# Designs tried in a protein design chat: VHH binders against MYG1 protein YER156C. Part 27

Target 1, 338 residues: MYG1 protein YER156C, of Saccharomyces cerevisiae (p40093)
Amino acid sequence: MNSVKRVKLNSKMSKQICTHSGSFHADESLAVYMLRLLPEFKDAKLVRSRNPKDWEASDILVDVGAQYDGVKFFDHHQRGFFETFNEKYKTKLSSAGLIFKHYGRDIIKTILNNKVSSSDLDLLYDKVYKQFVEALDANDNGISKYTIPKDSNLEPNFRDNAISIPGIISGMNPNWNEDTSDESFDRCFARASEFIGGVFVTLVRGYGQSWLPAKALVAQAIDERMDVDKSGKIIVLPQFCPWKEHLYELEREKNIEKQIEFVLFTDSSGAWRVSTVPINSTSFQFRRGLPEPLRGLRDEELSTKSGVPGCIFIHAAGFIGGAKSKEAVYELAKMSLA
Key: E = the ipSAE of ESMFold2; O = the ipSAE of OpenDDE; V2 = 0.75 times the mean of E and O plus 0.25 times the DockQ between their complexes.

## First folded at step 26 (VHH; framework vhh_8h63_2)

Design bb4 (from aa1 with D31K K103R; at its last look DockQ between E and O 0.03; V2 from the best seeds 0.00; counts 0 for: pae E 20.4 > 2, placed apart)
Fold by ESMFold2, look of step 26:
Structure bb4 (fold): chain B 338 residues (1-338), chain A 122 residues (1-122)
Amino acid sequence: as target 1 above (338 residues)
Amino acid sequence: ELQLVESGGGLVQAGGSLTVSCAASGFTFSKYYMGWSRQAPGKERELVAGITSGGDTYYADTVKGRFTISRDNAKNTLYLQMNSLKPEDTAMYYCAKGDWYYRGSPYRFDYWGQGTQVTVSG
């Protein structure tokens, strides 16, 4: 009878992922998790082994095998390996970076339930690498965050490895005085992979479901700015959103760099805010500040001195203020332009 | 706490024999690739011999046929039997522990002992 052969064929439809046995790190812990997000590998068996026979039996190998072919082998330890994410990056890939480079778009689509356009996917692909995966690649390859001058006697003010993701994963390995069997390492690896996977998914969802949709709101606010004020220097967002990075990029795209000086929006309570615009996304300096004589004032005193009813505050440094109405924050921005 | 302690070095006449040994502690000895390297004065350190956890051996061409590496996993001890010694074998001999992630390469070590001196006179 052919029943045994049909059962064997169904059993072999399951994919097998291989990574190394023994001590594990953040990069392969994430790499395995990322593969398991893909439909092809969702139910794949994981084998942690350094035996070439297990490598031969596997469909994909991560962080083991001393080869990179972009199909089956995704290791980065071999001599002559210099692969980076793309030409914008100098960081050598680890196995996490290799898997993300080859499968990252499909991984992001899966996490977002295919609710992402092709152009938005390109943006998220680079954003997630830059903000998360690159640091894991760097850590695994021993790349320092900063270039420390030769002969420097710098010492950190405190130690922070235990609160970093790589340090946490390292601590999930069996201790020297516990069961250090292969089975114990495999069990600990599963815990570590779930931990870093949860962090990764949360980050991807945040960018895809919160940060990215804000771009359209900022774009519309920019397009409508002449209706807000003839100067074109004030925009109104219909609701709070993460607007800063999008503003700078959209200004470049629309050839209006540095034109916008104030952003008006509501806070969670329904009150209104008037924010200055930093000169770039990482600066505390702003293009134009709120009026100096009003900085640090609050409530009735601010309203009286400004002549604007319903003011709540202007920050002492002048970079943001608040009022009860849209009209009030507009007036605060308008008088700043004079 | 990981420790590799070499012993058995000394002075020997050309053509003679000598066994050096390495006592290992602080790790599961039987799971690791182990090896011997040596460094003569003014020269670079070179790999002499290696042995896998399963007992497969590798030798540098300069010692092949004269040296034998072995291990006793029950005693956590690595050995190098050196026969037909030549003056050019004079060196500090270092016990070496392989990488946790076995790669089959005799060049990948992550820990060395303090060494034992072997001197072959003419």
Scores: ipSAE 0.000, ipTM 0.100, lowest interface PAE 20.4, mean pLDDT 85
Fold by OpenDDE, look of step 26:
Structure bb4 (fold): chain B 338 residues (1-338), chain A 122 residues (1-122)
Amino acid sequence: as target 1 above (338 residues)
Amino acid sequence: ELQLVESGGGLVQAGGSLTVSCAASGFTFSKYYMGWSRQAPGKERELVAGITSGGDTYYADTVKGRFTISRDNAKNTLYLQMNSLKPEDTAMYYCAKGDWYYRGSPYRFDYWGQGTQVTVSG
C-alpha cells in the first residue's frame, strides 16, 4: 500500500499590500514597487484604502494605518514616530525608507540576481539609501536639504520640484478637473510606481554593476601610480569608470589624501583623456587644472601650442582634455604639474 | 483621524435650491484646497466645484452660474449652494480635501467623504 504522500501543494495564497487611497506620493509608490520585487510579494494584490477592514485583511501596510512594527505596519504619520535608517542618519523615514530598512538587502540581491557578496551587499545597502532613498524620505517628511540660519536671507534662484522624482510623481496624479475616481487614481498609481521603480532599479544596477567594480580598478591604479610618474600625482585607468568617489575614499584609506591630481583613461572611442581631480565630490574646482593658455584649444592648434602631438581638446574650463595617445595625455598632465 | 462628513442632501424639485455641507476634522482645514465632486448612476465621478485656502473658486461648466462653493474656516465647514437644480444634477455629492502637504498641488484631492444624495425630480 504505497502511501502516495500527497505533496500538499501549499497554494501560497497571494499576499495583499495595502496603501492609502487618493493622491499618491513618491514614497509609497516606491515602497509598493520594492515589495513586489521580492518573491514573497511578487504576485501580491494591491489595495489602496483608508478602511480599517482592508487593513486587517492585508498582509502588509505601507504609508497607512498610523503604526510601525516592522512586520505588518509600515507607516510614519503617527505621533511619536522618529525612526531613522540607522545611527548615522537623522532623517526620519517615510514608507520608502521603512520598507528599504527592513527589506533593502533582499531587494538589492533580487535586483542583482544574487550576484553580490555579503560585504558588498552591506556597502550597497548603505549607498542606495544615502544616494536615493534618504532624499525621498526627506521630501515626504518635509525636511529641507539645507539648514538655513534664521538670520539668513537666502532664497532659491529657481524652483526644481517639477523636475524632481517626487514632483514628477505628484504630477502623475489625476488633475482636479479630470477623472478623480478611485479607479483613475489606481491606474495612475500603477504608472507612478512603475516609473519610480524603474529609476530605482536602474540606480541599484548602476551601483552594483558599475560603481562597485570600479573600486578595484581605482585601487590598482593608485598602487601603480609611482610607475606611471615618480611624483605619484598621476594615475592611469584602463578605461573610463566612476573613479572620483573611490579615489577620495581610497586616498583616505591609504593616507595619501589630496596627492593625486590627474587621472588618465581611455574613452569609448579609444582616445585618451586627461582629467583633473575635483577638490571634493561636490566641487567644480579642481586640485590642479590643465594649462590655462591651452584651455579651449583643439586639434592642430592645441598640438602646436602645447608641443604635444595628437591632442584633441582641452576644455575651456580646464578640467578635462583628450588626445589620441596615452603618451600625449601624460605629457599634458606633466605640463600641468610644472 | 481625518473625516469629511457631508449633509443636506435630499429630494428637490427641478428649479429648486439646496445647500449641502461638509464638516471637516482631523486636519488644518483652513490651509487646504477643498472641493465637491458628484457621481451619478452609471457615470464617472466628476468635479463640481473647488475653493482654495485663499477663497478662489472653480466650477465645472455644467454648474457654473448655478452653484456656489464657500467655506467657513472657523467652523471647518465647506458648503455648496445649488440653485436652479436640474434632473441632470441628480447624484451622490462628495466633499473632497485637497493635497497641500509638502507636495503643493491645490488642484488635486487626496480624501473624500461618504457623500450625500441629491435627487432632483422633473
Scores: ipSAE 0.000, ipTM 0.224, lowest interface PAE 14.0, mean pLDDT 90
ESMFold2 (binder alone), look of step 26: mean pLDDT 83; pTM 0.843

## First folded at step 27 (VHH)

Design cc1 (from c2 with S31K S105D Y106S; framework vhh_surovatamig_d1; at its last look DockQ between E and O 0.15; V2 from the best seeds 0.00; counts 0 for: pae E 18.0 > 2, placed apart)
Fold by ESMFold2, look of step 27:
Structure cc1 (fold): chain B 338 residues (1-338), chain A 123 residues (1-123)
Amino acid sequence: as target 1 above (338 residues)
Amino acid sequence: EVQLVESGGGLVQPGGSLRLSCAASGFTFSKYYMSWVRQAPGKGLEWVATISQSGSRTYYVDSVKGRFTISRDNAKKSLYLQMNSLRAEDTAVYYCAKGDYVWGDSRYTFDYRGQGTLVTVSS
């Protein structure tokens, strides 16, 4: 033992991640990739082992070790494990879900180069779990997408396992008639981890760099709606963006549910559009339609009948129309208000 | 049906050597990690050593490291444990086991074990 007192300040420049050896799945393939996105684990050594000595030597374990402590052990196979992402979810976490639960915000920040506010980060954290990670958790835990009554005679028209991410990862394992050495499994794991990691990063960037910035545009348009029309039922977007999902969320947050009935914006040609608002994100019904006598009309006929110069069209179902100017689409929306 | 047959045990003096063998059948031997575990009289199972599918990775409990060597021959479907510098505390029934070992987890417990081979190190 030490005969002299010393302060042992060792900073590990290279951490060690452990997961199980042998056949691998999408769960730990993603979990390992996500950890390596963190600065602490960026250069981490990966050990694929079921030996307790390798577990002792590792800084973090995913999908192995039969424990979950939220610090070192991130397994989900142990008796009594019932962890979910939060109270809004029933899906039991897998190791990917555990890593995302604990590190997902830091992972998202890293992918977006810290170009995200705390409140926006909360939105992305929930969005990415719901749209991607939950399905991997469900797949790894054998949770069916549907509840199928046991006396139901449901048959799929085709099989889709080969085009699913879990099925693709499963197919990346060594085949039984190929090299099935530990070295081969490790090499195949590295390929699988890179594959699912690329899919994950692309998805996070899409939400963070495209979907999320549109929220600010919609919020501003809502805040300015009384300057557009005193009814507060018409908003103007400064440019086209994906607005529908954000509109519903912002209405709830601002306690103005179902108040906005028309959205005005420019298309790529510089012409203007007037869109109705669906009653919800999946409905073909709208809160208020464009004028029924004008539906299906175009150009000069529409302009003459409406009394609004420069009209281009109103869709036959009345959910959208177009005109050459902002003033024209505003008049079409205003005519629709009582 | 999985079958594991251990042999090579016996009586030996402290400091002596033994080589244990395990003949495997009923599964694709080369596809699995293989382990040796032991049970001393009146005690629970204790993990001793594990070897990967190809033999490229070997692992040992601290008490045997440097004294025991695990090996395998996939062509012969055989697992081996060379035991040197034997001590009284090595006295146990030694089992060949299919799979890796997970400390403290019943889900990773060795469900496929042979009948074992007794190693007695006289004090």
Scores: ipSAE 0.000, ipTM 0.167, lowest interface PAE 18.0, mean pLDDT 84
Fold by OpenDDE, look of step 27:
Structure cc1 (fold): chain B 338 residues (1-338), chain A 123 residues (1-123)
Amino acid sequence: as target 1 above (338 residues)
Amino acid sequence: EVQLVESGGGLVQPGGSLRLSCAASGFTFSKYYMSWVRQAPGKGLEWVATISQSGSRTYYVDSVKGRFTISRDNAKKSLYLQMNSLRAEDTAVYYCAKGDYVWGDSRYTFDYRGQGTLVTVSS
């Protein structure tokens, strides 16, 4: 009597995500997509409804239900809601921000196939919010990018809403004169969710696979800076990479803030560049500029006047230059330190 | 041209009942959510109720739950609001609106709104 051990297929009951019906926005579109990236919600059913019965039957609610508890309810429309990403951010969260706040690390891990350290994950977690999710939260909550004084006559030269992700998503809704059935909205929502999700995943991969690896290059260049120049003010990168943000952070970590003034690297053409270092990540002002008498000069004229063979250019503003060799850009940097 | 024409407003005593009607034209009525909104004197526009295309789903602001009933007749292209147990605070101009209400979002994106009908609840 062979007791066929009925392997109780723990039929992991597919979870249910609920968001509101009708017109949709970028925040819940992304929120739903992000959740579905997670193993727990990978096969989750989506219900778009404003019916409390559907809410009760669902495992998680985004952008509907007028509650936030960090477990089941992830809405931001209720009175008295002031949740932000963390103490560093003032932007009120939307459904996208709420989901990212709670699941963002896991989402990033999933997108990067778990090939990320804890420290890097934390870095990416903040970076992704700052560069992508916060803007969506702001948009959804009607928060402007700029604080414009009331008496300001500042007017935009053009309109860019239609080319923004929220604008694009808005345009993906059924038109008023089209089929506005629930089914139509659901179809459009699915498309919108996939669209913004694709953009999001691409961005996260970019940060994880391109931006983050640059940190190690910059760190190494900093460590070797004394071998480059005894002043410690010049670093050499093996190739172009996004170095600026990493440089500031690494300078802080190493207690050498504001010491580095020039960054040398090769561009995609094989030419060498000498770049100044901005005062901060948002400033056009540099710590030290290339020599003023050489600014705007090119090729032979530049080479002759500088006494450095093989020069290609120095920008008129003095923040960047180029030459055919490492030695040449090094000399240009040295001239600037003098 | 989309038209929404409200009717049925008037003066009623507290505790009384009133039925509002809205006649819709110029669009495929059965394909759209419909809503009632109201504006009390000196106050902003307030959402009251919404009904789905088929009428199978209805939604109400909390203050009118159990007292008001939204309904529709797609064949007649008509929207209704049965108001029972009326209170002084229900005094407002009531508007028929084409579209769905987004909870918590002050963005009443109603495509069209009627001219409204005045409901006055007074002893």
Scores: ipSAE 0.005, ipTM 0.341, lowest interface PAE 10.9, mean pLDDT 92
ESMFold2 (binder alone), look of step 27: mean pLDDT 82; pTM 0.847

Design cc2 (from c2 with Q53R Y106T T109E; framework vhh_surovatamig_d1; at its last look DockQ between E and O 0.24; V2 from the best seeds 0.00; counts 0 for: pae E 19.9 > 2)
Fold by ESMFold2, look of step 27:
Structure cc2 (fold): chain B 338 residues (1-338), chain A 123 residues (1-123)
Amino acid sequence: as target 1 above (338 residues)
Amino acid sequence: EVQLVESGGGLVQPGGSLRLSCAASGFTFSSYYMSWVRQAPGKGLEWVATISRSGSRTYYVDSVKGRFTISRDNAKKSLYLQMNSLRAEDTAVYYCAKGDYVWGSTRYEFDYRGQGTLVTVSS
């Protein structure tokens, strides 16, 4: 060739993210979205390719490349891969989990506009993995939610794939009878990534802006419980907040596990509620129920039978009740104590 | 319902060639990426090559690039792997896979694969 090739020093403004071409899943759809939340990658070019030259040209690879080094390569398919989020988890990471493990704190800080303390960030980091990302890792790696006995004839009562996030993302791939070009897959990927990203951001904001601030309210309510009732079994929240998980955690931290039996708070109308405390956050059993003869009663009948003016209701299952005043819900809780 | 049948394996000396074939049925072949993966004795699954739905794009693991050529014939619902300049390290059972089965991880079971065809490269 008669042409002279001259090399100029490059000034690269945008980073490049690479993932595999073809059919896509929730794993890499979220991973790419999460990376683009970071300042370094906010304007990053996405290349969906299995060509090693595209890998070489990329600054970060997710779900492709058969390597994990924690810097450039974030694949989980290679032999000997056994990484988990930390010692508390047995679920093997997928590419979403790998990105979240390495960048999750920065991602959360960005979503919350840096309005989060270091200690609160640690709580959110674990919470978001536990509640969202772990299930995606499990799904992508084919890990079952339950261990089912080998010879069981267990069959589902219905199919639920279409309402699951992984199933929804899978359905966002081009249909067999539509344009199935690589360009079509890339357009569909962009839509899927935005969808799962929106779900993820909404969840993170909920934990950071609602769930997390509630911990301080619950902690104070626990600290004041002896002023509410000498038993220490009743706490008062001056307003509703997501209290259950915080209650269990704070009880463990304070070495008072299972001591709190009732939580009193206001509803949106200004009326008061008395809630029982479930044995754990997923149980239908409660530590102590509202009085059985009063369950299912309401208004004047409940007030008369209980001897407490201003009652509104007690649920038929006895796990919650309501009254017009704080004093009334306190009396309903007090009756339940032995 | 999905069926993939690999053929064309055999014993060959280093430097030799083989052509693998995969006959597909039970799905709309032209609507899917197709892949070859392999499993060497005592090792996990390794991705070898992938071809796009139309055949316009092909992808190879570095160790076979320039030696192996993946192709497809959508009218015949067939996938091929032309293997030239074979080396002892290419000895494996080769599988045809529906979809873009990336890297052949042993950690999930969502891809369809046939029974495989054995390629042995030895003197």
Scores: ipSAE 0.000, ipTM 0.135, lowest interface PAE 19.9, mean pLDDT 84
Fold by OpenDDE, look of step 27:
Structure cc2 (fold): chain B 338 residues (1-338), chain A 123 residues (1-123)
Amino acid sequence: as target 1 above (338 residues)
Amino acid sequence: EVQLVESGGGLVQPGGSLRLSCAASGFTFSSYYMSWVRQAPGKGLEWVATISRSGSRTYYVDSVKGRFTISRDNAKKSLYLQMNSLRAEDTAVYYCAKGDYVWGSTRYEFDYRGQGTLVTVSS
């Protein structure tokens, strides 16, 4: 009597995500997509409904239900809601921000196939919010990019809403003179969710696979800086990469803040660049500029006046220059330290 | 011009049934959620029921669940409310309204509502 051990197929009951019905926006479109990236919700059913019965039957609610608990309810429309991403951010969260706040690390890990360290994950978590999700939250909550004084006569030269992601998503809703059935809205929502999700995934991959690897290059350049120049104020990158943000962070980590003044690297043409270091990531002011008498000069004139052969240019503002060789840009940097 | 015209109200005994109708015109009826609201004597406006565009989804206030049924015929541009097991507390003017009820909102403001039909439940 062979006891056929009924392998209880743990039929992992597919979870249910609920959002509101009708017209949709970018925030819940992204929120739903992000959730579905996670193993827990990969096969989740989506219900678009304003019925509390559907809410009760669902495992997670986004942008509906007028509650936020960080477990089941992820809405932001209720009175007295003031949740932000963290203490560094003032922007009120939308459904996208709420989902990202709670699941963003896991989402990033999933997108990057778990090929990310914990420290890098935290870095990416903040970066992705700052560069992408915050803007969506702001848009959904009616927060302007700029604080414009009441008496300002500032007028836009053109309109760009239609080319923005929220604008595009808005345009993906059924038109008033088209099929405006629930089914039509659901179909359009699905498309919108896929659209914004694609953009999001591409962005995350870019940061994880392109931006983040630059950190290692900058770190190595910093470690070798004393071999470049005894002052420790000049670093050499093996190639161009997004170095600025990484430099500031690494300086902080290594307790060498504001020490590095020049960054040397090759551009895509094979020429060498000498770049100044801005005071901060948003400033046009640099820690130390290239020599003022050489600013705006080019080619032979620059080479002759500087005494450095093979110079190509120094920008008129003094924040960047170029030459044909590493030695030449090094000399230009050195002249500036003098 | 948007028009909503209610009918079917009247006097009924407790436990009785009544069917309300609403005739809609002046807009694409099938494109909108529709609702019933009511106002009892001396009370404020109360949401009763909402139905989705296609009619596939319906929503009710708790006090009428299991007793009232909202339905629609998009071809006829008509909204209905079947009321069964009527109670004295159901006495009110019932209004047909264009729009979706937002849960958690204290605002029962619909873009358009009819003139209403009186339902009186009395022994």
Scores: ipSAE 0.000, ipTM 0.277, lowest interface PAE 14.2, mean pLDDT 91
ESMFold2 (binder alone), look of step 27: mean pLDDT 81; pTM 0.835

Design cc3 (from c2 with Y33W Y106S; framework vhh_surovatamig_d1; at its last look DockQ between E and O 0.02; V2 from the best seeds 0.00; counts 0 for: pae E 23.0 > 2, placed apart)
Fold by ESMFold2, look of step 27:
Structure cc3 (fold): chain B 338 residues (1-338), chain A 123 residues (1-123)
Amino acid sequence: as target 1 above (338 residues)
Amino acid sequence: EVQLVESGGGLVQPGGSLRLSCAASGFTFSSYWMSWVRQAPGKGLEWVATISQSGSRTYYVDSVKGRFTISRDNAKKSLYLQMNSLRAEDTAVYYCAKGDYVWGSSRYTFDYRGQGTLVTVSS
């Protein structure tokens, strides 16, 4: 009887996470890391095993066990598995996506030290899935980034596996001519999990601590735009921030889509920038460019030809320029509207 | 129709050796991971060992590690288990199992269909 009691107590004092032994991938490397961020699993034992007895003994399984129940089993390889993040997404989940779907809000709160509102948490939950986890799900399930037409003979211009996260993780497995024992795989897995976990945490912190607070700055700049210029096409940020994605969303929310054409801000040196606004967040086309005759000019030549004192440069492609003063970048934007 | 036929079992004393064979047909043998599983009297199935398609990677339950060796011959469509230093707890019916390797399905689904081969370790 004491042996049975001691076994139950030990099971409750230490949680156990299981994933498969042998070759590992980004999917379970991230899934294990994410679980260990949670208070329940922060001191959990990790067992990498293909032995069903280890599966039965574990509190949670990722990428092994051929089941998904949303509680203990988080595998995605079984026939009949079709789960996606939510109705907005078509990408089939991997085990990392399953863990993020079920625990992602708690994971984000933990990374941000519980300093996030519930509405902000909803934004970050979707943002982190869309920007990071979805691509891992797609990669693990063999989904192409692009839809390639039938009968296409397209060839990639270069191979980039070695600089992608999934490729880097795969390369962290023992090489064929090294020690390929279970102990070697486990050691290499620990390094891989730390690597992808660090990337993930950095991304979450960036969104929660930098990207998200910038929304309020952009909103204020938009609200004040008529004080900057009566056209309403120029906004001034009180300091540099990641403004582009927020600009598009706020324009939609405020029913002023596509109206803003220039964004003025200071750079890290205290100099001023005038940036064009891209058509969308991934386009190199802009709504309105800086004056074509001035593109590629610098310093005194630019100042003389523009008639604006204190210019520093206009990029050769015309999407951004710089000057020593706010007034100078305003004049560059204003002349572009003419 | 997938067919798996196990052989090579028998009665052996502790410390002895046996070599199990599995003849496979009805599928492209070289495309699948293969496993040995066993069932002791009155007990459920226990995974024993797994081997990748080429044979380059092998995995074992801890209780047999260092004593058992899984291998395959893709030309003969055959799976093998060399069992050394046998113990009483190795007594079981041994089955070979086909894994599902296609993307989007589990690699760990054990498809076993043979009658198995009995290994008895006693005396």
Scores: ipSAE 0.000, ipTM 0.095, lowest interface PAE 23.0, mean pLDDT 84
Fold by OpenDDE, look of step 27:
Structure cc3 (fold): chain B 338 residues (1-338), chain A 123 residues (1-123)
Amino acid sequence: as target 1 above (338 residues)
Amino acid sequence: EVQLVESGGGLVQPGGSLRLSCAASGFTFSSYWMSWVRQAPGKGLEWVATISQSGSRTYYVDSVKGRFTISRDNAKKSLYLQMNSLRAEDTAVYYCAKGDYVWGSSRYTFDYRGQGTLVTVSS
């Protein structure tokens, strides 16, 4: 009596995602794409509908249904909705932000093939929201990038909506004088979702594979700073990398805030750079500038006046310079500390 | 560029069988729902069948249920339609489509379809 081992076909029932029909925006386009990155929704059917029957039949709703529960309903259009990403953010979430809030870590893990530590994942989770998803949420909710005083005569010099991701997605809708059938909208939505999804994945990979690895380099440079200069105010990076954000964070973590004033590194040409450190990530002001008498000088004139051989330039604003050798840029930094 | 190339169409007698194939290129085949649609002479485009990315989920128009089977091979980037017990009313140009059927709305969404292969069922 051969016991036919009933292979329990774990029939993981495919899920169904529902969003609204008709004109679409960047937020639900991304939300749908993000969900489909996850194993749970990999084979999910997409239904674009404003019919409650379709809502009932779906496992998850994005940008439709006028509810938010963090389980099935992920809409933001209802009255009394004020959900934000966390306490650090004031931007009301759209469907993109809602999905990212709940699934963002898993999405990032998936994109990075699980090659990310928990600590790094948290960092990336915040970074990706701050740099990408928040802007989409803001756009969808009609939140301006700037707080402009009522009496301000500020006028934009140009329009950039058409080149923005939301603008591009908007333009991917069927035109009024084209096929405006539901099928047409659905086809266009699919394209839009793929478009924004591609951009998103590229961004996440960039942060995970390029930006994040730079943290270790900056950390090491900080740890070695006393060997570079006894003042501890100069660090040397082995190569150019995005160091600014990491520097501020690491200074905070190490309780050495505002101590580092110069960053030395080699650029892509093999020349050395001496960079000042901005006061903060959004400031053009630096903690300490390169010597004022040397600003704007180049090559032999700079080398002669500074007494440092092999100088290439010091920017007129004094925030960056270059030389042919590590020693030269170090001397320029040191001169600035005096 | 996305390409879908159908094959396997032909003339068959009622009650006969055909297997249609679709070769896909120019996109990540395994990431998309795929469908078969057909257009009979003098009629509009009709959805026939849809299959999920992994193949775990399939849907059929009622008129072909029990007779047609949609399947896919993601490694080969191929979509298939096994058609059994063919009827005269099955006569149509069959198209492979990148997209899925939206259940409940009687809609289907695809952004690409092939040139089609003709299936003629006649005695």
Scores: ipSAE 0.007, ipTM 0.321, lowest interface PAE 9.3, mean pLDDT 90
ESMFold2 (binder alone), look of step 27: mean pLDDT 82; pTM 0.840

